# VHH binders against q96fz2: the designs that were tried, part 216

Target 1, 269 residues: q96fz2
Amino acid sequence: CGRTSCHLPRDVLTRACAYQDRRGQQRLPEWRDPDKYCPSYNKSPQSNSPVLLSRLHFEKDADSSERIIAPMRWGLVPSWFKESDPSKLQFNTTNCRSDTVMEKRSFKVPLGKGRRCVVLADGFYEWQRCQGTNQRQPYFIYFPQIKTEKSGSIGAADSPENWEKVWDNWRLLTMAGIFDCWEPPEGGDVLYSYTIITVDSCKGLSDIHHRMPAILDGEEAVSKWLDFGEVSTQEALKLIHPTENITFHAVSSVVNNSRNNTPECLAPV

## First folded at step 12 (VHH)

Design U60 (framework vhh_8pnl_2)
Fold by ESMFold2-Fast, scan of step 12:
Structure U60 (fold): chain B 269 residues (1-269), chain A 120 residues (1-120)
Amino acid sequence: as target 1 above (269 residues)
Amino acid sequence: QGQLVESGGGLVQPGGSLRLSCADAGSTFSDYDMGWYRQAPGKERELVARIYIGGTTRYADFVKGRFTISRDNAKSTLYLQMNSLKPEDTAMYYCAKPYRWSGSTPFDYWGQGTRVTVSA
């Protein structure tokens, strides 16, 4: 998984992230660097994506159940990286395999510091191999969505009017991530960057791709993953597993070029 | 937020030009796909041009090559440069900021419109 859509405007995205803190108080996450949020129908590694993380990462005595939303670079740059250009990193940190997360220094060190985040997206894209050809069929993969005005979930067969209205109440995909903080050797701003944890695909996705992101399904899972002040690394890792609560539809090859940034990228074909 | 103010309409002769502006008082202008709609007297409202968050533009066939949509995110302002105007371009022009986010379907209107009249 190396391509997502996260196109909601900041105000819509913020409302979609409404939550309750440990005391049951209703809250919206507080933004850091909101001007760096770049909505897109076609996000690739090295671009910024919005993530949720605990306020305790920024304020020593903060309630660890309170949430910050911040844009972070996709592609984790380890804190120990000593070169001046992050693009010179010799290995790919776009994804982190769940089975090796405690074995690889780049991931186990930030994880040990509680640097867990929830990566937000409309959904993600995967390319299904077509037998006997180099052609691939792209799919948009996302949480089941509720139809406006009636029960049931939205799908490819629904009318354009129903698809138009769904974005007001879109249920964001919430993926488990790990982030790190890198200080440039020559000075400058601290770089926050993240990786998406991956697991074996569920039965529903096995014909499209053999891997999927670790999806945190529901507020209980999201809260436990973020709350590094109360939930240990060992307990948090129990949340990392495949989920069947996802849906998908085929999309146009327009999405193949990451420079294409239009609704046609996620529209059903 | 959600308030759009259109300006720049007026009376012009065939072949003339006008530049329409739409100012958004909100801080999230750069996050929205934006568009221009028009409604001619006695006709249905129709989409004229769109500009997506990534800068890609789309035009109705009847204005291609004559109209240019652009945006200035620093000023939170949307523009429509209208060249080679024809009598059939006579309409009320509306700035559109989608309440429901879907660039493949019609946008919702937020402005009160600006009137364009093209007549001999």
Scores: ipSAE 0.093, ipTM 0.574, lowest interface PAE 6.3, mean pLDDT 85

Design U61 (framework vhh_8pnl_2)
Fold by ESMFold2-Fast, scan of step 12:
Parts: structure tokens; C-alpha cells; sequence
Structure U61 (fold): chain B 269 residues (1-269), chain A 120 residues (1-120)
């Protein structure tokens, strides 16, 4: 997973993340650095994306089941990175393979610190290789959506007004991530950055791509992944596996250029 | 998480040396970035040196070339070798273990400190 859509306005995104804490209290996640959130239909590595993480990361005695939402840089910069410019990191940390996560220092260390996050997106893009052509076919991949008369469906949207209805009740894709905190050597703000854990593709996606993000399907999985105060690393890693509860449709080649940021990027063709 | 216990402070003449130690009773020492801070009377607590899990180090400009931070993961102990001490280095020195991330936060785990006095 190297491209996502996360275009919802901040208020819509926040409501889509409504949850219950350990005591059953209904809550919305509290924002950190909301001004750094930049909605886009076409997010690439090095851009910021919203993630959920436990409030306990920021408040010593907080209930670990309470959630913060914060924009983080896609592409994990390890806390031990010694250069002044994170763009000079010479290895790719966009994704982290589930089978080697406990072997790679860049991921094992933050995981041991409980730095688990849930990466939010409308969905993600993958490019299917076609043997008979040199062209790759892009697909938009996302959770199955519940159809309502208010929200409509993405395939039925034919005007800006109808597109708004599709997104009002959209179920966000929730991907398992690991984040780290990097302090610039010469001072400045701490950089929060993340990687998306990847697994082998499920049967339903195997014809599109051989890998998929580790998707946390449902609030129980999301809660356990985030709650590093109560759920150990070993128990959390049991949540990392392929899922079949996913859908997709082919999209236009407009999405190929990461500079294109329009609804055409995810519209069915 | 364990308790942090500093030792090695004392009175030393200008130009002298001291070696501070910080023992972490916890079992996860090797998984954390560790830091030394200091606080002089009437001043705020300031970072002196940090050692990252990978062994790379960061120093405040006022101690570069004079102080060396090191760690012994097998002993769960952090060290600060202080050379060419100056009167301006007089302070309480604190060992810090980050709560959940790098940097100085009100949630970091702190030892009780060890006093360093540089005077004739």
C-alpha cells in the first residue's frame, strides 16, 4: 500500500471515528495538530494522513482506551535517525511486512514502546498488472458500505450533491500502523511518522496485487490494536492477518499522477 | 517501568571530572532512548545529552566535546562522563526515561537527581 484517499472534511472525519471507551461512554477522538490535516483523494508517501492512537501516549494517567486523532507523516522516521533532514532517510518505511516486523529495528523498537496507531483512509489504491498490455489498471479498495437513502452509493453518484450524500456515512478504512517519534538534532517540533503493516493479499484481492495492508475489521480489533496499556504486543499482533471483508472497483488512470487530487481519482469506470 | 537511581555527583574543582551513573530497575531499558538533564537553582530543567536505542548521541552545545553519554544495556545503566567541568555546570543532574516517545515531557520518568558542584 502506497497510495490512499482521505478526503473527508475534518468534522465529517471526526464523526466517522465515533467510538466507545472501556466504560461504554460514547466519544469522539480529540484532535492534535488539526491544522496539519490536508484532505486529498490521492495521498502518497511523505504526505500527512490522520491516524488514531491512544490518549495514554500523551497523558501519563489517561484511560488507554480513549483516542486521539492526529496527522502523521507517511513514512516512518526512526527515533534513532541522526541526520537533520528526514527526507534523507535512505530506506523505504512506507510499509512494514508483518512477517519481519519483530526482526527490523526500525519497527520492533517503536512496537515495543506501544506505538501502535490506526491509519485512516477512505480506501487505498492498487495497480493490477495485465499480461496482454503494458498498462496497469488502478483499483480503489475499501470496506463494503451500508447503503442508505441519505448516503446513497458511490456507483450511483452523478452530481456534486449526490457525492456529498455518499460520504456523510462512509465507513473509513482502518489499517494497522506503527508510528515513531523523531526529535530533530538541532531542535524543533517532534516529528510523528508512521508505516502501514502489510500482509499477503486475501483471495478476493489476489488478482489485483499480491500484498495488502493489515486491515482492522471492526471496533473490537481497532480498540485492541490501539490499547497498548492493556493489550500486549504479542496479543495485538494476532490481529494482523488478511481480511476478505473488502470491496473494490476499477478507476481511471487519472489517479496514476499523485498530483491529481479530484473525485475522478476514485470514481468507478 | 522501574525506578531510576542516579549516583556519582559531588564537589569538584574547575577542570575536574565526574562520572554519573543511572540504574534502571525496569526490564525494558534497552528499548528506550535515555537522557541526562540538569537544573541549576532558579533555572528551568535543560537537556544535557541523549543516547538513542541505536547508540547515536545528541549533546547540548554547552557540553559538546566535554561530556560523553553512554549506556550498558546488559546492566540497565546509563552513564555521563563529565570532563573539563566549569562552575556553570553546577546543577542537579537527572536521569530521564521517556514516557512513550523522545523528548522532554511532563510524563517522562525521572530519578531523584544527583548534585554536581564545581567550585574551588
Amino acid sequence: as target 1 above (269 residues)
Amino acid sequence: QGQLVESGGGLVQPGGSLRLSCADAGSTFSDYDMSWYRQAPGKERELVARIYIGGTTKYADFVKGRFTISRDNAKSTLYLQMNSLKPEDTAMYYCAKPYRWSGSTPFDYWGQGTRVTVSA
Scores: ipSAE 0.000, ipTM 0.225, lowest interface PAE 16.0, mean pLDDT 84

Design U62 (framework vhh_8pnl_2)
Fold by ESMFold2-Fast, scan of step 12:
Structure U62 (fold): chain B 269 residues (1-269), chain A 120 residues (1-120)
Amino acid sequence: as target 1 above (269 residues)
Amino acid sequence: QGQLVESGGGLVQPGGSLRLSCADAGSTFSDYDMGWYRQAPGKERELVARIYIGGTTNYADFVKGRFTISRDNAKSTLYLQMNSLKPEDTAMYYCAKPYRWSGSTPFDYWGQGTRVTVSA
């Protein structure tokens, strides 16, 4: 997973993340650094994306089932990285393979500290290899959406007004992530950065791409992944597996250029 | 959630003094290193002074000898005594502490700030 869409305005995104804590209280996640959130239809590694994480990471003695939403850099910078410029990291930490996550120091260490997060997106993009041509076909991949009286389907949206209705009740894609905190050696703000855990593709996606993000399907899975105060690393890793509860449609080559940030990036062709 | 509340800012002439206070309404104040940062309009936040759990202090070069940081653990209050103020000290001043795992972990929780203006 190397390209996503996360374009919802902050207030819509916040409402889409409504949840229940362990005591059954209805809540909205509390924002950290909301001004750093930059909505886009076409997010690439090194950009910031919103993630959910436990309040206990920020407040001693907080209820570990309460959630913070924060923008983090896509591309994990390990806490032990000693250079001044994180862009000089010599290996790619955009994704983390589920089968080797406990073997790689960059991922094992933050995972042992409970630094689990849920990466939010409208959906993600993958490029299918086309035989006989040099072109690849992009697809937008997302949770199946429930059609309501007030919301339209993405395929039926053909005007700006109809596009707004599609997003009012959109079910966000929730991907399992690991984050770390890096303190610049010369001083400055702590950098929070994340990686997306990847698994083998499900049968439904195997013809598009051989890997997929580890998707946490439903509030029980999301809650257990985030709650590092009650759920051990071993138990949390049982949530990491392919899912068949996913849908997709082909999109135009407009999405290929990460500078393009319009609804056309995810519109069906 | 409103745990750090700064006060004491204001307008002073060059050479004047101000005393900033930061009240931590939350528990465990004595378990955290505390700091003062400042941000001038259009510029990035910079560390002014830090005080460790044990009372050791550290200062930015541009305030050494002029500013004094102190803490009162019984009152859960952090102070910054600012003497010999200069126009370049004009900024919003922020009280800061680390959120998770006490000690010298990075300062990533900020108060709302108090404004200091130094002008004739």
Scores: ipSAE 0.000, ipTM 0.095, lowest interface PAE 20.2, mean pLDDT 82

Design U63 (framework vhh_8pnl_2)
Fold by ESMFold2-Fast, scan of step 12:
Structure U63 (fold): chain B 269 residues (1-269), chain A 121 residues (1-121)
Amino acid sequence: as target 1 above (269 residues)
Amino acid sequence: QGQLVESGGGLVQPGGSLRLSCADAGSTFSDYDMGWYRQAPGKERELVARIYIGGTTKYADFVKGRFTISRDNAKSTLYLQMNSLKPEDTAMYYCAAPYRWSTAPNEYDYWGQGTRVTVSA
């Protein structure tokens, strides 16, 4: 996974993340650095994306089931990185493979510290190879959305009015991530950055791409992944597997250029 | 990384030569380290040769001096020139590329069915 859409305005995104804490109270996640959230239909590595993480990471004695939402840099910079410029990291940490996550220092160290997060998106993009040509067909991949009495499933045949309405009740894609905290050697603000865990594609997605992000399907999985105070690393890793509960549709090549940031990026063709 | 297609395998006599090719339909081929692996029946897959982005190469001890790995970035193609072939080189040969967002320069992802090399008289 190397391209997502996360375009919802901050207030709409916050409401889409409503959750129940351990006591059964309905809550909204509390923002850190909300001004750094930049909505986009076309987010690439090195840009910031909103993630959910446990409040216990920021406040000692906090209830580990309570959630913070914060923008983080896509592309994990390990806490041990010595250079002054994170862009000079010798390897790409945009994704980490589930099968080698405990073998790689960059990931096993933050994972051991409970630095698990849930990466939020409208959905993600993948490019299908077309045999006989160098052209690739992009697809937008997302959770099945709840049908209403009027709207039904939103697709290519639906009116523009119906597409605008769908975002008010959109079920965000929730991907398992690992984050780390890096302190610049010359001083300055701590950099929070994340990687998305990847798994083998499910059967439904295998014709589009051979890998997919580890998707946390439902609030129980999201809660267990985030709650590092009660759920061990070993137990949390059991949540990392392919998911069949996804849908997709082909989109136009306008999404190919990461600087294109319009609704056309995810519109069906 | 994109879809990789291996070709060039076949049946040769001991001492013969073959040139394997691996075509990548992607335009970012030049950004990745590439390698060749092989797997004989009943054995685990083993590294044969690697070529780094900058052109540096690394070979398994059992092929040093006999095999040469090379790349053509303009054609998005990886090659393995195999000389002085031995019966022990009989295996399915796989082209390997890092997953496009790999976390390590030497991590490889395999794509395709491979190409079969048989060395026997």
Scores: ipSAE 0.000, ipTM 0.105, lowest interface PAE 17.1, mean pLDDT 81

Design U64 (framework vhh_8pnl_2)
Fold by ESMFold2-Fast, scan of step 12:
Structure U64 (fold): chain B 269 residues (1-269), chain A 121 residues (1-121)
Amino acid sequence: as target 1 above (269 residues)
Amino acid sequence: QGQLVESGGGLVQPGGSLRLSCADAGSTFSDYDMGWYRQAPGKERELVARIYIGGTTKYADFVKGRFTISRDNAKSTLYLQMNSLKPEDTAMYYCAKPYRWSTAPNEYDYWGQGTRVTVSA
């Protein structure tokens, strides 16, 4: 996973993240750095994306089931990185393989600190290699969406003209991530950055790409991944596996250029 | 980098008011959540009020209705308006740009030097 869409306005995104804490109280996640959230149909590594993480990361004695939402840089910069420019990191930390997460220092250390997050997106893009041609077909991949009205037959599989109405009740894709906090050696702002854990592709996606993000399907999985105060690293890692509860459709080559940031990037073709 | 400079503390009688200011030099003020902490003699440092980049505010139960936190991004300044002051509010007040919202200072927090507030007859 190397390209996502996360275009919802901040207020719509916040309501899409409504949840219940451990006591069953309904809540909205509390924002950190909300002005750094940049909606886009075409987010690439090194851009900021919103993630959910436990309030306990920021407040001593906080209920670990309460959630913060914060923009973080895509591409984990380890806390031990010694240069002043994080773009000079020689390792690709956009994704973290589930099978080697405990073997790589860049991921093992923050994971041991409970630095688990849930990466939010409308969906992600993958490029299918077409046999007999040098061209690749892009696909937009996302959770199955619920049809909300009888009139208009709206939904993810419906006509493009109905897409705008789907966003009001869109089920966000929730991907398992690991984050870290890096302090520039010469001083300056703490950088929060994340990686997306990847697994082998499910049967439904195997013809598109051989890998997929580790998707946390449903609030129980999301809650357990975030709750580092009650759920150990070993138990949390049991949530990391392929899922079949995913859908997709082919999209225009407009998405290929990460500078293109329009609804056409995810519209069905 | 960044120096937080507090001012506005002093001696007031019970029921009085004070306005604390914290000027941020060096870091991009508008990019940080900011807070006020206090430490009374013989007690641990405790969170008084916090303000997020978007303007949302949160207060400790013991100051709700009496204190108001605000920020001026153009002036890179954080404020704490303190009304109806009580002897129990006597403490050193610290401006914070915390790495993590916690009561204990850590080595990654940006703290001011503090400004003393004494509420006494």
Scores: ipSAE 0.000, ipTM 0.142, lowest interface PAE 15.8, mean pLDDT 83

Design U65 (framework vhh_8pnl_2)
Fold by ESMFold2-Fast, scan of step 12:
Structure U65 (fold): chain B 269 residues (1-269), chain A 121 residues (1-121)
Amino acid sequence: as target 1 above (269 residues)
Amino acid sequence: QGQLVESGGGLVQPGGSLRLSCADAGSTFSDYDMGWYRQAPGKERELVARIYIGGTTKYADFVKGRFTISRDNAKSTLYLQMNSLKPEDTAMYYCAAGYRWSTAPNEYDYWGQGTRVTVSA
């Protein structure tokens, strides 16, 4: 299963998601269910994480290039699921392999409905197996960040105090996701849940793990993935591939326990 | 895409039965959740029943045990079997199709023109 960090306060996260619609108008995404957003340095499957999706999913006449931000459950519950408790789902839907996405009913059906989303994170964690031991080394993996006079460079050489300064201008990781909507058979609120599409790891990450999330690098890729009104499933899937535009550093074992939610989880060791 | 066309409405006495049908001319019927809504004079449109692609059904409390929703994907047709009809069931009945799970009428993609159901002595 996966692990991410998404710790920014709601207002900072919203500003980090500033974008331009197809007319070139500068916008912030509009929130749905903002009270369900729970910032954390250590997000595990079944927790809620913020995703971007097209406003057209909620308003039939909306401009499909306009964006909503909403918390969704990590771990896709298919619309056809018959049990009352989503935790009873037999299949692990935390991740979805890019090579079989059109063959798996749980993913093919929502993808055919245009239910594409962009999963937001500070970055994600991955555990490297250490040769000759059962010990694993965790790494925090994220987009390269632009150096400023205030924040300095980031990485293993930076002090924890320097990390506090980088969040004001942090470039969020944008991962390709698929979501679905499930209505409990006995009533209750509609559950929105997502899966992260995975690809083979890039050369830069191959020593850490053999798989990586499908990262949408830049606003053009993000816009095309979200715009299900103008971009077909076939065209959108061409955006799903490994990227080399990624960096990482080793972190302490504090992150191993998903109950630990402190800056130490992503600080360089 | 396709137009939804309802049929089967009419006048019936209390305790009677009617079967409503909704035909979809589109080739994508099997990809949508489907629902039946109704609107009585002077009231807002409300959900009666819905059926999802996988066959899961949901019913409004006021029709549970009396109405049955079903779909035939091969025929691109939605049905509503209405039994033990009451005067309060008098309304215009609308077929709706969409990929939404909301009960709000404005969140469905396609609507039919409606079929009238009148229950009176």
Scores: ipSAE 0.000, ipTM 0.156, lowest interface PAE 16.0, mean pLDDT 83

Design U66 (framework vhh_8pnl_2)
Fold by ESMFold2-Fast, scan of step 12:
Structure U66 (fold): chain B 269 residues (1-269), chain A 121 residues (1-121)
Amino acid sequence: as target 1 above (269 residues)
Amino acid sequence: QGQLVESGGGLVQPGGSLRLSCADAGSTFSDYDMGWYRQAPGKERELVARIYIGGTTKYADFVKGRFTISRDNAKSTLYLQMNSLKPEDTAMYYCAADYRWSTSPSEYDYWGQGTRVTVSA
């Protein structure tokens, strides 16, 4: 997983993340650094994306079931990194393989500190290898959406009015992530950055790509992954597996260039 | 494990030889599968050779019989002996380490900064 869409305006995104805390109270996640959220149909590594994480990471004695939403850099920078420029990191931390997560120091250490997050997206993109050519077919991959008379569909969204109907009740993709905190050696603000955990593709995606993000399907899985105060690392890792509850459609090559940021990036062809 | 540092690159004439080294200051070198990749200008990074923890080696067809990969766990160093060099071998050469050998470079644990090899008259 190396490209996503996360284009919802901040207010719409926040409402899409409504949840219940441990006491059964309906809540919206509280924002940190909302000015750093940059909506886009075409998010690449090193850009910021919104993640959910437990309030307990920021406030001593907070209820670990309460949630913060914060933009974080995609591409985990380990806390021990000694260079001044995070882009100089010598290994790629965009994704983290589930089978080696407890063996690689860059991921094992933050995971042991409970630094689990849920990465939010409209969906993600993958490029299918086409036999006999160097050209690849991009696909947009996302949760099945509930069809209503008002919600519409991506395939029918040819005007601004129709696009608003598609996104009003969109179910966001919720991917399991690990984050870390890096303090620049020469001073400056703490950098929060994340990686997306990957697993083997499910049967439904195997013809498109051999790997997929670890998707947390439903509020129970999301709550357990985030709640590091009550759920141990070993218990949380049981949530990391392929899922069949996804859908997809082919999109145009417009998405190939990460600088293209229009609805055409995810429109069906 | 720490960052990987390559050395030994340089300019050499066709038919010549070079030995590349990759040093790891980390404590777990012997626990990792190691490999050499190369990238020529305008091309994608490609596998040259790999060596597993158990000593098994694998080579790309285009270097088979000319290059030899080896490791010294006591010195935490990986080597690539390059013989019968061709202009087509001109590239940046990168050392890579992975706890389990990955199919995708984006999922590797560690990469070096690279060392340049130029083969020309």
Scores: ipSAE 0.000, ipTM 0.105, lowest interface PAE 20.9, mean pLDDT 83

Design U67 (framework vhh_8pnl_2)
Fold by ESMFold2-Fast, scan of step 12:
Structure U67 (fold): chain B 269 residues (1-269), chain A 121 residues (1-121)
Amino acid sequence: as target 1 above (269 residues)
Amino acid sequence: QGQLVESGGGLVQPGGSLRLSCADAGSTFSDYDMGWYRQAPGKERELVARIYIGGTTKYADFVKGRFTISRDNAKSTLYLQMNSLKPEDTAMYYCAAKYRWSTAPSEYDYWGQGTRVTVSA
């Protein structure tokens, strides 16, 4: 997973993240640094994306089932990194393989501190290798969405065969992540950065790409991954596996250039 | 036109010199491995030189000792100093950028529109 879409306005995104705490109370996640959230149809590594994490990471004695939403840099910078510029890190931390997560110091250490997060996206992009050509076919991959019936006035303008997603009720993709906190050695703001855990592709995606993000399908899985106060690392890692509850459609090569940020990036071709 | 803008091409006599520049309008030039490619009429695009974030360089055998690639991260500009030019160096020269954190395949590379270099008597 190296490219996502997360374009919802902040208010729509916040409502899409409504959840229940351990006591069954309905809540919206509380924002940290909301002004750093930059919606985009084409998010690449090193850009900021919104993640969910436990309130307990920020407030001592907080209920570990309560959630914060915060923008974090995609590409984990380990807390032990001593250079002044995070871009000088020598290895790629955009993704973390599930099979080696406990063997890699960059991931094992923050995981041991309970630094689990859920990475939010509209969906992600993958490039299918096409036999006989050097070109690849991009696909937008996302949770199955609830089908919306046409209203009277809108239905008259639309073809029944035209697909159009309804963003107001969009089910966000929820990917398992690990984050870390890096303090610049010469002072400045603490950098929060994350990696997406990856697994082998499910059968449904195997023709597109051999790897996929570890998707947390449903609120129970999301809650257990985030709740580092009650759920051990060993138990949380049982949530990391391929899922078949995913859909996709082919998109235009416009998405290939990460500097393109328009609805055309995810529109069906 | 896109984010990468090449300049400095032109017509020169054999044995002459040119300096190509590639300006990146983006804000994170230091996060990219940069390269120069060329495409002569009727030929496929080929690598001329590459410079990595760490400063190491790679050159095609046919330009070693004649061309020098360099970068100025503060100015977000890539350079190719071309000396002892030969008629065989005639081509469109393209600037390319590869984001070092990309897990995407080759389609993640960015290309400029190219600058023409003609070497003739």
Scores: ipSAE 0.000, ipTM 0.168, lowest interface PAE 16.7, mean pLDDT 82

Design U68 (framework vhh_8pnl_2)
Fold by ESMFold2-Fast, scan of step 12:
Structure U68 (fold): chain B 269 residues (1-269), chain A 120 residues (1-120)
Amino acid sequence: as target 1 above (269 residues)
Amino acid sequence: QGQLVESGGGLVQPGGSLRLSCADAGSTFSDYDMGWYRQAPGKERELVARIYIGGTTKYADFVKGRFTISRDNAKSTLYLQMNSLKPEDTAMYYCAKGYRWSGSDSFDYWGQGTRVTVSA
């Protein structure tokens, strides 16, 4: 997973993240750096995306079940990185393979510190390779969505009018991430950056791509992944596996250029 | 730096109480799960109690209701309150800190231990 859509206005995104803490209290996540949130239909690595993480990361003795929402840079910069410019990092940290996460220092160390986050998106894009052509077919991949006027899930066959109204009740994709905190050697603000954990694709996605993000399906999985105060690294990693609860539709080549940021990027073709 | 120093052990009669302390000289105490292990003469080392970063506790069945683990993050100190001590509690008690990487009870750093003897 190298491209996502996260276009909802801040207030809509916040309401879409309503949750219950351990005490059963209904809450909205509290924002950090809300001005850094930039909605887009076409987010690439090095851009900022909103993530959920435990309040305990910021406040000593806070209830670890309470959530913060913060924009973080996509592309994990390890805390030990010594260069002044994060773009000089010699290896790609956009994704982290689930099968080798404990073997890679860049991921093992922050994971050991409980630096788990949930990466939020409308959905993600993948490019299907077909024999005999240089062109790839892009797909938008997302959780099944409920039709507001009638019981059932929205699909590619639904009218354009239905797609225009779907965002009011959109179920955000929730992907398992690991983040780290990097302090510039020459001083400056701490950089928070993340990577998305990847797994083998499920049967339903195997014809599109061989890998998929580790999707946390439902509030129990999201809560356990975030709650580093109660849930150990070993227990949290049991949540990392493929899911079949996913849907997709083909989109136009407009999405190929990461500079294109229009609704056409995710519209069915 | 991450040196753990235990204290509070000693000789006590059956039914007595002791409070063990473990001071962490490192600056990262609050980032780690903490635990107490013990090793009785001629036996393997075993987990007594664990306290998570968020304060949740786990106890071995043989100490439930008698021992209480607690932590003071401001003081970088771990405690074990031991009540209703039995002769079978006689052991060297070790403070441990670490991340739960693999297995339910592994720790990365260990103290030197403090001896607890329960006898008449």
Scores: ipSAE 0.005, ipTM 0.310, lowest interface PAE 10.6, mean pLDDT 84

